# VHH binders against F-box protein SKIP19 (SKIP19), part 11

Target 1, 302 residues: F-box protein SKIP19 (SKIP19), of Arabidopsis thaliana (Mouse-ear cress) (q9m0u9)
Amino acid sequence: MASSSSPPAAMEVGESTNWTELPPELTSAILHRLGAIEILENAQKVCRSWRRVCKDPSMWRKIDMHNLGDLDDMDYNLEIMCRHAVDRSQGGLVDIGIWYFGTVDLLNYIAHRSSNLRSLRLIRCSQITDDGFVEAVVKLPLEELELSYCSFSVESLRVVGQCCLNMKTLKLNKHPQKENDDDALAIAETMPKLRHLQLCGNGLSDTGLNAILDNCSNLEHLDLRRCFNVNLVGDLQKRCFESVKVVRHPNDSIHDIDIGSSEDEDPYDFSDIDLMSGDDDFEGYYDFSGASDFSDYDQFDF

## First folded at step 1 (VHH)

Design s4 (framework vhh_6fv0_2)
Fold by ESMFold2-Fast, scan of step 1:
Structure s4 (fold): chain B 302 residues (1-302), chain A 121 residues (1-121)
Amino acid sequence: as target 1 above (302 residues)
Amino acid sequence: QVQLQESGGGLVQPGGSLRLSCAASGFTFDDYAMYWVRQAPEKGLEWVSTISGSGGSTYYKDSVKGRFTVSRDNAKNTLYLQMNSLKPEDAAQYYCARELGDYWFSGYDYRGQGTQVTVSS
């Protein structure tokens, strides 16, 4: 089926295009448009030339683990796949995004192997503890951080801001919150170099917003959609217009926000993804919780 | 030619232990992730464990976690599976297998003849 999650049929078959004869730089440019799951499941299976490009560490400088959160319905283990992608980066990882399946063990795996990581995005990762998050993140030279629909504390955010002094982009998106300036005040106090701030659903008031504008003087993009406790009129609206190049208002459409789902209902009943495409039929060959085994191996020294 | 040869299977009582070995030849062993897979009578092939080429990453089927440990000795081109607290449902022909593609979990291209594990009294 042409509308499945597989690469376009023309890329799989080649047809009138000599995909196998493309220069590596052109193949790389095409593959950079795909997410990690699509590369590992589909693109690497197109032909030998594409597999060679997909194995190149330069292809894994950015890892995008976007998924719909239907983890129990998948034929593969996303945490195992993510660890594999990190291994393929060979220390060159600069940008990683993880939807739903993020764990403390995975973050530590990434942090230990990716000393040049500049961008971390965690969307709907409810399993990561505040302490585990902080411990992993303070080791990293982050300039971009996204924490969307996660449950991290204000204190965790404050510590991250205190340690990641070059933070330029923060996306801290939530379901609409009651009035609370704690996040805004922590940001204002610890992240003065911000250029892009997205706070969709945040409970900040005019007080919190003024604090951000007072302290984040280089702010170029401010997204306040669903921040219903901000009364963006009069002097405050004028201040935003004069100080910030792009402002998204509380009642503006959220159609463009990626909440980790391309469509939140009616997934296809068909599975077109098979991690074991070799001979023989496999059932139950991958275990979603397998990533927690590192301590067991180290305990049994042979 | 690629060759994989398993050994170490046998008959054990429930709660017993066995250590399986797999001798590999004909390829650069540490370039490949390796699998342990098993097949019980009248059932399909079932994945048990995976180990990365370096040995730094290990993964297990939920039902064997805490009981089985996979390891490898790249200097000796040998893969191991230490099986503790064996249960009747662990009885199967056990195969070691080599990762099919350049990336993990693409499937396997070669497997050995297998070694039989029987769990009964």
Scores: ipSAE 0.000, ipTM 0.130, lowest interface PAE 15.9, mean pLDDT 73

Design s5 (framework vhh_6fv0_2)
Fold by ESMFold2-Fast, scan of step 1:
Structure s5 (fold): chain B 302 residues (1-302), chain A 123 residues (1-123)
Amino acid sequence: as target 1 above (302 residues)
Amino acid sequence: QVQLQESGGGLVQPGGSLRLSCAASGFTFSSYAMYWVRQAPEKGLEWVSTISGSGGYTYYKDSVKGRFTVSRDNAKNTLYLQMNSLKPEDAAQYYCAKDSEELLEYFGSWDYRGQGTQVTVSS
């Protein structure tokens, strides 16, 4: 079983099996199916044989710090835990995913210790600044980058593409945006080696999509779910099907995307509310910056 | 300030029984796995037993399996080791142990270890 929230598979074996008598390679195979939090909190506490396996650097080539964002309810510090996992990798880290708790200091810690990092995933990491992100990432030989529900600028994306010349997979997922081709044009300009592109919620138009198809000639997978400013009909639809092996359409289901929320909410549901009003105090989807200062307590008059 | 205090050791004949106790304070006892470790005069520390925080899972060194039983009373912050069918090779200073709370020191060390209780098995 691949469930990281459950006890290790070995805990389900019968009474004829002894944990301490399992070969290290079998223990390693079981533990590789767990996430980093499960290894550090649970598995290594089982016995000394398991603890030895959990300290082996080969266990830490991939670090998955998946969590649900309930950081205040935890008895431990996920950033400290992540730093320890990175230390255990002893420079062998190739893949790391961080949900919610990512900081500029943590990214720098990873970048200075993981010169062979090929894949970085940042999901809902709102604390990381554009400058801090760029300074850490441009030092890394990334081939895969995921930025999901983060607030990084187009300028930072362009710099990353210019510096990470071997980028093959980009996942840039957002809540649905108003029409804007800036991300698509930056991708088209700087990431010609892309094979997999996921742009769920992106504001690109047909112009941006055509630029990507013109410049990313090796593209095999294109995910446009919730990209409502793309009119994927006629010649453009035919072009996509002829050029790309797998295409996910704007109205396709997002049930396979891990949104990290225990709420039964669809983050892209705007069917009942038009959030793109012409009101100066409310400019776009999830844009609250223009309404942060309410002198005279007039917040309810908007 | 974590404190662990062992008791219940003594001199017994081969085949005899002893119950060791460990009184814990200074931390949330039920949230931590606890360990029994031992050290004979010419040997290093040997792991003997582990019990999960809830008491639902127990593990033993092969040579003591079936003879020793670890248990805990979380309401009393007390860890126990019931030792039956004692053998001369079981003679050692016995310690209860907890992993440290600091992540850097948590792995590979029992930084919070009591003063121990001596078990002697004669003849």
Scores: ipSAE 0.000, ipTM 0.110, lowest interface PAE 19.2, mean pLDDT 72

Design s6 (framework vhh_6fv0_2)
Fold by ESMFold2-Fast, scan of step 1:
Structure s6 (fold): chain B 302 residues (1-302), chain A 124 residues (1-124)
Amino acid sequence: as target 1 above (302 residues)
Amino acid sequence: QVQLQESGGGLVQPGGSLRLSCAASGFTFSSYEMYWVRQAPEKGLEWVSTISGSGGSTYYKDSVKGRFTVSRDNAKNTLYLQMNSLKPEDAAQYYCATGSDEWLDQLYSEFDYRGQGTQVTVSS
């Protein structure tokens, strides 16, 4: 007798799977759990609908290449997928985020085809050289830049600030650092139009923070969580409170926020200080994770 | 560039057997999952089977399970589909395909990841 098969309950109603983001062995396991008829009925309908939607370049104005960094076990090439997505944008790309696999060649490919790029996010991209990064991004009309858990030099940050005069959002996140004002001073010197600054884990002192406040007079959001060399007391605390609309303090904890504030007020934490997830070794309490909301986008599934 | 060439189709009587082959070139064959899909006249493209890059995992459409066996020879860059107890409903153009889980998009829009196919006809 032939057995019938059905999708697992977890995969049936209203649930989606980002199959391109899953390891091949997991994708195959999910396909095995879905009945052949259900796979063909649903996958064929989804692929036709996806193709129709993805023919519209407006769907590719924002590209998010989030992944867990397990590149060795993937049967697909994330760089090829990213290049394909950029091509489908037909020059309309305004926002792109790349996790782990970013290279100088890919960054140049993006820069040459995306003259209207306003937001670039590079997370854990250790392969990109300072020179390659600078050469690509100084050509772009960037207003938003994220360099999280990357190893770019203060010199490259200064050059980018000098060339990208309309920078309004900077996210420069690190694991907690020893005292060092280099990044803060470069930001203060070169990015006076900043409205949103996230420096989680930065080693800046009160001196560096004062320089930022002196020079970034339009600052509306300042996230200093895990900046343990800042003593946010007295005159400096008063200055931040009076000058900046939203301040996340160095010692702010999710626990204190949950107790003192309604969860309905801010469901997303800009500096998740919970245990680091993914392929990295468990490194104990307070590992900073990326501060991006990946919810509710339709642009990448292919 | 990726090239896939199917062979082994033909005319069989109901209950007969055929072995399809797919010769692959232009990529590292053992690193990619391979798929068999089919299309009958007046019908859409239909998934038949999947085999992992190592050959250690195989998956089948319910209606062919127990009758069809997919296998691969990574030393020869060749994919196979052994079809036993063939039914009239199995008559179709059979294609092999490769790539990631985007293989459905590749099959529908790109010939680079899809061969030209081999015809299977089941009649008396």
Scores: ipSAE 0.000, ipTM 0.100, lowest interface PAE 19.5, mean pLDDT 69

Design s7 (framework vhh_6fv0_2)
Fold by ESMFold2-Fast, scan of step 1:
Structure s7 (fold): chain B 302 residues (1-302), chain A 120 residues (1-120)
Amino acid sequence: as target 1 above (302 residues)
Amino acid sequence: QVQLQESGGGLVQPGGSLRLSCAASGFTFSSYAMYWVRQAPEKGLEWVSTISSSGSTIYYKDSVKGRFTVSRDNAKNTLYLQMNSLKPEDAAQYYCAREDYLWGEFMDVRGQGTQVTVSS
């Protein structure tokens, strides 16, 4: 039937096989698909063999602290849990993602114990100061950085780009913003090795986009969803598709973005004055079919 | 083998209801956003609804808002479309489709569809 090989290590969780009797290697493959909270609160409590696997440093090369931001309703402290996961990595940590609870103290704890950290993801971490963020990350060999729905300044982004010379992936996602090219120009100036750029909700204009395309010549993936100040038509659209392998357009669906919350991504003050105009246009509702890339669907009758 | 199998279509009177199902197999259903699309006779494909991989983010075509409800059961690898207050213009072949999230392309996999007819 399916011709693609599925290695034994990719065994699905919940298969009909008795999973509590699996060899350690297969248990590791299954557990690798779970987030850190699920491993620490649930998986390690199953049996001794699972608990042994959950303590193996190889399980903690990537730490995913995904949560919904309902911190006051939890029976556990996520910062303490994260520190414990970092300790279990024993210096082998390569990738860490933190939703909501990130602090300057936690970032310093991670930075001092994870000299090989290549990927840092901070989502909705409003408590981290610009100075604390910069101080923690400038000494790390980062190749991937995500700052989604955070309040970091353009100056912090510029300094990080100047110090992290091997940056290949940047995800800088925001609720849709008014026109502002500051982020785009800082990226163009400081991150020339970039291969993957996600700027959902960014306020960049055609000027900022051209600067990125001029300076980030190795871009393979460009995600501009909800960048409503970009007029991606004509010559600029042609330039993007000729220069970049994958381009996500401003009006493309955002359904693949997991922001750790069911909150609407539109900022409340974005429509501050415009509600009086009476022109109700819900991007992605009225024009979703028209905003979709139909040029790649020649096999369908559109 | 990646497969999508739609069911639940049929003939209803205007104002009636139908519940469509899409059974997915051969891939990790919970990792993909899913679509409902439709095609009326002599017309092109029309987007109807999108649901994120977790089910937390949902979008609808304007003309079906308030009448249609998309949902998913990741434990059963099944996508649903509850259709209420059906109108003659809703008559079409309905398909479920998967997006390849790694490439950002829509409809990398589509089922063979289920027919919805609205008339007397």
Scores: ipSAE 0.000, ipTM 0.115, lowest interface PAE 17.4, mean pLDDT 72

Design s8 (framework vhh_6fv0_2)
Fold by ESMFold2-Fast, scan of step 1:
Structure s8 (fold): chain B 302 residues (1-302), chain A 122 residues (1-122)
Amino acid sequence: as target 1 above (302 residues)
Amino acid sequence: QVQLQESGGGLVQPGGSLRLSCAASGFTFSNYAMYWVRQAPEKGLEWVSTISGSGGSTYYKDSVKGRFTVSRDNAKNTLYLQMNSLKPEDAAQYYCARDYDILTGWEYFDYRGQGTQVTVSS
């Protein structure tokens, strides 16, 4: 769904075909597979036909702003880039993921322009306040929410659940926490339509898990990796087996490289790195040194 | 769990050849188009090649057309890039990547591996 285009489904041209000669539909199918940074910095600069496709609102139905979090460099103007991607969506934005650089102003910009937003992902966004987060997301018809390695309060989570009544997917990932059922109880109280729940590192106990299972009767996927305060054996394990189609257990392998020797280090998630990172310290990053260059690129035509 | 692991990079002289491989796991490989992308030191990411899920359709960046061949073995869950007539301009970290879709799936996927380094020097 996130990708309405597929090169295999749309492809009708042979191996020797010049990619610049592809019909817009096939070019769109290829470009849908690239991240937003790759499209805005590279693909649209290739030729006029690719630039036209890169301006098509259908290319911006899903925006993925993965990055490695080097926000100290003022040249890396990801917020301006993100705003431009949102503008190109022309109200068609369904899914957006923001790493590190998310701000209250950016969330409001997105909320005011994306009335059909169904999926919001905020990863390591420490700048967003509880009040600003709540104000933006309660206006959105969210069915999917990810808050990974963020510091949002239980109170803000409860309010979001009370206002976003169609929440089907919640990913609330943290580095491993001490025992605390507050998040689990807020989820159980406010998100009864959940089908997919990821709580990696959450401090919930058997009490919190039972509350979720009591109230989230449509739950199909439950990810409890790194939830070390859950004793998922005996009666509770049987309950999960009977109620939930797919359960990931606290000690199950994680996607990421778990270097694991330091308590101060957040676990890595392979799914959460961008297309340009050879590792977490990859120096071959794009350089967004020109905020004015980014603003002006729409004026250029090759 | 989705994993992509590239291999086959190395040092080669101009005009030489290398074959890159990408071992995929954790998803139904044949259902996804696969991509080769590259990044030279201090430069932006470049799309290199695309292959359809069945392997029936392939696409190439103009500068590599006629020199590179993408292929896949769906029985082995492996993607390949045969690189012939290599030029200094082809020196880069090469990554394989797949489609990424979280609207239908609750799992994030790493749609790119760690990469494999290709160096071309005389």
Scores: ipSAE 0.000, ipTM 0.112, lowest interface PAE 18.4, mean pLDDT 71

Design s9 (framework vhh_6fv0_2)
Fold by ESMFold2-Fast, scan of step 1:
Structure s9 (fold): chain B 302 residues (1-302), chain A 123 residues (1-123)
Amino acid sequence: as target 1 above (302 residues)
Amino acid sequence: QVQLQESGGGLVQPGGSLRLSCAASGFTFSSYAMYWVRQAPEKGLEWVSTISWNSGSIYYKDSVKGRFTVSRDNAKNTLYLQMNSLKPEDAAQYYCAREYSGTWYYDESFDYRGQGTQVTVSS
């Protein structure tokens, strides 16, 4: 049997009073298309019927707290709103995304109340510590994880992979990095069930990429945009072509990473990042300038 | 509102050809990779082909390589699948699908697909 009957979209209702005559089931279908901030600030205030739908736990199995990081300019507290949304989920939370305002306390609040959480997204959450992140995440049956523009260590990533054995989707997006295979090797060693991997800006080399391809045999989507240390040509390119359904190459467009700009401008332009290498005066800062000319070249290979 | 509308399916004899089209609207078509997927009556969804936003990267299911050609016209917001040397095993409902954007699910590589167009290869 086939049926193409679909509920009306939110945009079809408009601002008129006709929406007050909608059955709760149709209202629910419309509201499922809105983000958490829109529901909590606007939709639930429309009338009692909409407010009742907005309190139904089925509306809160997925929570999207997308925002632009202008927290001081908002008339509301996003952490309090997030806690309310989690409470309304009544333990049914499956997917949650948090931009900017994530804290260790909030993450623990979510972990204790959401034993079936399968997808966690943390974008630009600089306040969450490695220890706090690991403590919360090892308790969760995660299959999907996004850590975009966050400062978590490779060791915390290894622990997550060792404890979340069913990890299927990983997004580790960074501003373009110098060559470093640590993340790629941790992924290859601990996440063999991956189907989707996004590593935009990662410093992995061809060695790290080969390790991922060797160990993540179910990989269907591989996003290497801004991974400038990968030389995706010849045999390696053919390997990716034959084994992975979708590959985004290092120089492919990033227009779809953060949908909101019609410009070709790179929102993460680091034209000045090389100037930060001036910290050579720190005693712990690694500098190869004295040894690499002799140790790293095949000048004396006879 | 995102919409994908497939057309061009039909009945063809083994060895014949069909050209499928997918008209896209409601999003910036040129910013997304696009997929062709298919489903035969007794099978699950099968990935057929992928084309990147700029046509720079194109991939095919092994069984259709050399016979099928995917292409896109970003100015017309249209995706195409040229199917040559059709075999009975190619008979299926064919769907146009958009790459997942802004969200992800390990069990879904696309977030929108059309109603599909039926391809029948008979006798």
Scores: ipSAE 0.000, ipTM 0.126, lowest interface PAE 18.1, mean pLDDT 73

Design z1 (framework vhh_7zox_3)
Fold by ESMFold2-Fast, scan of step 1:
Structure z1 (fold): chain B 302 residues (1-302), chain A 121 residues (1-121)
Amino acid sequence: as target 1 above (302 residues)
Amino acid sequence: DVQLVESGGGLVQPGGSLRLSCVASGFTFSSYAMGWVRQAPGKGLEWVSDIYSGGSTGYADSVKGRFAISRDNAKNTLYLQMNRLKPEDTAVYYCARDESSGWYLEYFDYAGQGTQVTVSS
């Protein structure tokens, strides 16, 4: 017994419910929606046709290593898996997102093999040093950078902005911070081509926001959720409304921000404690303990 | 210990048929993709067919329409039904287990001792 049926016409293929018989182009379109872990652990094991699609470098132009931070509970090493995904891209990698497990060695591996990398997203990566981050990324033609719930310095952000001259999207999300314009001023100084800026939890004041609006004239999307040191009223509010197409306000819902399952505490600057030896209650500047309000979404929806 | 034991090889005339069997032990057979690879005299290993845990099958172009792979999870047994055999099918046939933890599915982690298939008059 053998099947002697001719391949179905394109219209007839669209009526099929057998996923293993789909053309590679349709299989690819479906698989592009999956994260790297799901592709490598599940999708490529369905059949030979899916395996072939999952090995095609075109599937690895964008690598999404989203995970919940439960690294010790996994049967596999995410860094090794990520290196394998990068190898499958064969130099074609343009977008990569790494949650929790990012290291300096991994960033160097990516940077040396992905000269066309346009988008880098690092979420809750506490192991990456400022120097290691800067050295890895300054040679990359980045247009999108996300540093969410990481502890990178203002100086590293400034250097990256000076070297990545085509930066169009920056997502720099933190747990709510006390007043500090350093990040906003570094952004205003080094990233004039920004179109999308997300600064959730940033400590910027009206001064920092005005600097961004002065220098980032192409800004279309501005996300200021949890930026409680901005007084977005009067002339400043009018300026934002007239200059920026979409503005997310400090008190808007944060349900679309990926918070993960990490045991990580809020990032903070120890230098304030050591220099001031203050008995001042700085916690009153922040209102961040509504854990039940957070959602498990992977990215902001603009 | 993982063991794969092939049987069913032999000498057949061109156009004939053979059914190969492979009995697996030492692992949860139903959880693994299984396959057949062959080695002709003086040549390297050639992938012939595979079958995934869910039942999906794949075949090398050289055997498509002539060979049929199947499995019986209750018996921990893999089969290869070979029809319309050609002299070019002469090879040692190895039962192989796909890597359960491998992200690359190019390599089988265990293979049996092989069973000889000879197609000639």
Scores: ipSAE 0.000, ipTM 0.224, lowest interface PAE 11.4, mean pLDDT 76

Design z10 (framework vhh_7zox_3)
Fold by ESMFold2-Fast, scan of step 1:
Structure z10 (fold): chain B 302 residues (1-302), chain A 122 residues (1-122)
Amino acid sequence: as target 1 above (302 residues)
Amino acid sequence: DVQLVESGGGLVQPGGSLRLSCVASGFTFSNYAMGWVRQAPGKGLEWVSDISSGGSTGYADSVKGRFAISRDNAKNTLYLQMNRLKPEDTAVYYCAAEGYTYEIYSWDYDYAGQGTQVTVSS
């Protein structure tokens, strides 16, 4: 057998425990905390008993396809892996997150096999068309939708809201936008049952925010970080905090947003900058208004 | 070269029983983990059961307590005893041989047979 007794990265078990002899319930509890790529490439190859647990449909009610976006450098095909994870769910899929590699064909594959899908998360999926997105999701019983750093139109958002009548959580995150109330007005018109709304980077104004507050009366969590066109003072601020349990301000830290990696978020740049922080000739390198990684770090001190 | 030939399917009434067989050739049967996967009309593949080279067994929750997998290494044959069959068990059942170095990301098996149809209907 090609099974290793060494634990895979990110999984920890006591030194005295034989991994191949763990009860299935304990193995399942450990594996439920891993992403789909980690399960399909690493965990299922550890030993025969782990592979059996990794095939159980109960492991695939939630599929997390988090990745770094380096698709051309991977030895494995993420779309094929995602299709296999969906197949293993056997119609039991309730939550799926896809970073970077999402396509219209993949969304249709998921939609046709997952009639009970409640949560869909698309992060940095630039290849999915508005028409393809709408066609895939309009018949799904979605209660949670995340569209982060995607380029979907306001018209697509409006149609989704009109068809997904039980939408309770919407996360629509963007790089900071110029003033535009289109998204806010579409949300206010079509998603009155919202309880959690995250609009980081949205261009909404006070007008758009008032429309949301007028129409989304059940709103419990409102995240406006990086919404720099909202003037959250006076009567509007009072209204917002009196009607919503948790409000996050435009200038609050964004360190908790789980976005896939980007070229702006290269962690190895910190070592080089730390070494050169005392050099006057390199002070100009610290004035990067477009470097989200350093901008986010500066906001972390807040 | 490698062949897996399933048999034993058919039409049976709810609550009935069937015994599926899979005869393997072209590889050292005793060295491979073996399994059964099924595909219902219009649905994806579902893992049903497996058995290691050493005889350890596993079952999907949907069939646990009703199905029993076994193997006869002297005859290169895999079996699935199916009891208390339900309409939901209606599917094509495929025999599969499982390897650790499968290059195509599908059910961790190197080979699959042609399948045998099981229909549970009154």
Scores: ipSAE 0.000, ipTM 0.170, lowest interface PAE 14.0, mean pLDDT 74

Design z11 (framework vhh_7zox_3)
Fold by ESMFold2-Fast, scan of step 1:
Structure z11 (fold): chain B 302 residues (1-302), chain A 122 residues (1-122)
Amino acid sequence: as target 1 above (302 residues)
Amino acid sequence: DVQLVESGGGLVQPGGSLRLSCVASGFTVSSNYMGWVRQAPGKGLEWVSDIYSGGSTGYADSVKGRFAISRDNAKNTLYLQMNRLKPEDTAVYYCARGYEYTLYFDSSFDYAGQGTQVTVSS
């Protein structure tokens, strides 16, 4: 084997640092801190031992396909890359997040190969149809669902709630909407086990909020930022503080919400609000090309 | 007689900048796959950035938009410009040489320097 790998194998132990000789356990600990794109395009090319670790199914229990939506400018195909990551998981996939490039075909590919998927995140995936979304999701044992800046109908949301009986976390984020309780009522009707609910920009009124509080008795975290049709005063405010551990109010800062680099303009001007992903090192607007921190992900089980 | 000598490390406040240098001898930087790898206290090695002989560059997600790799062929030196430094960037930074398997879109490091310590703290 030494003769077939001339440069790395030619190095003698003790003469200098040799990354080809790192134990798989140590290499794995490093690589768990990287996102899927970094592993597939960069990390696996460092040396043969890193490439072997990058093929280990335990590295692909969580797949994060964060990107800035500059799809036409990329030297690689994110859908093909995502399919490779799913294949490498060998059925062990538990958590997947897809920004911009999600399609019905990709979602079905994931659903057919990931019977234990617990968390699905779709951000700015405009290509996924209501029917395609529902067909894929009803087959999955989801406990966590994020639909941010997508155009799914209230009926598809209701079906998801009816089929995913163990839903504990829902993030349904939109640009600020006019008054409409449809989403809130569907959630109240179909997702009684919710512990975390984020509804940023939702059009719900006090009526919709009361319905959620009536039916989601286990709710611990409620995020109502940019829900301007909720007048959180008096009895309703008291109810929230007494029954929910953490409440974020309509006028609270949204700087911790990742909205991507899309040119989808918000008709409601938020130029007076800092748009950052929890980074407090610099005051002001944060460049999203460095916003995704894959190093914050927990270590996978081996 | 192959040597890689790193310099430019030190103590810096969060939000500050440092430029690391790596002077190579015994081979030509412009003809080789080169990169930077770091090791934080109590942790394993982490790939930071690389540059192919042809000039293509790569960066770990944790440093994208903040770090920039470059080389000066006349000085046979590799650089890492580090901006907007964070406490989590604290590590020993190693300059590395390797090779590329262009047919398979693969590359590997086979030699590293002694490293230079970067500490980001107030």
Scores: ipSAE 0.000, ipTM 0.101, lowest interface PAE 19.0, mean pLDDT 74

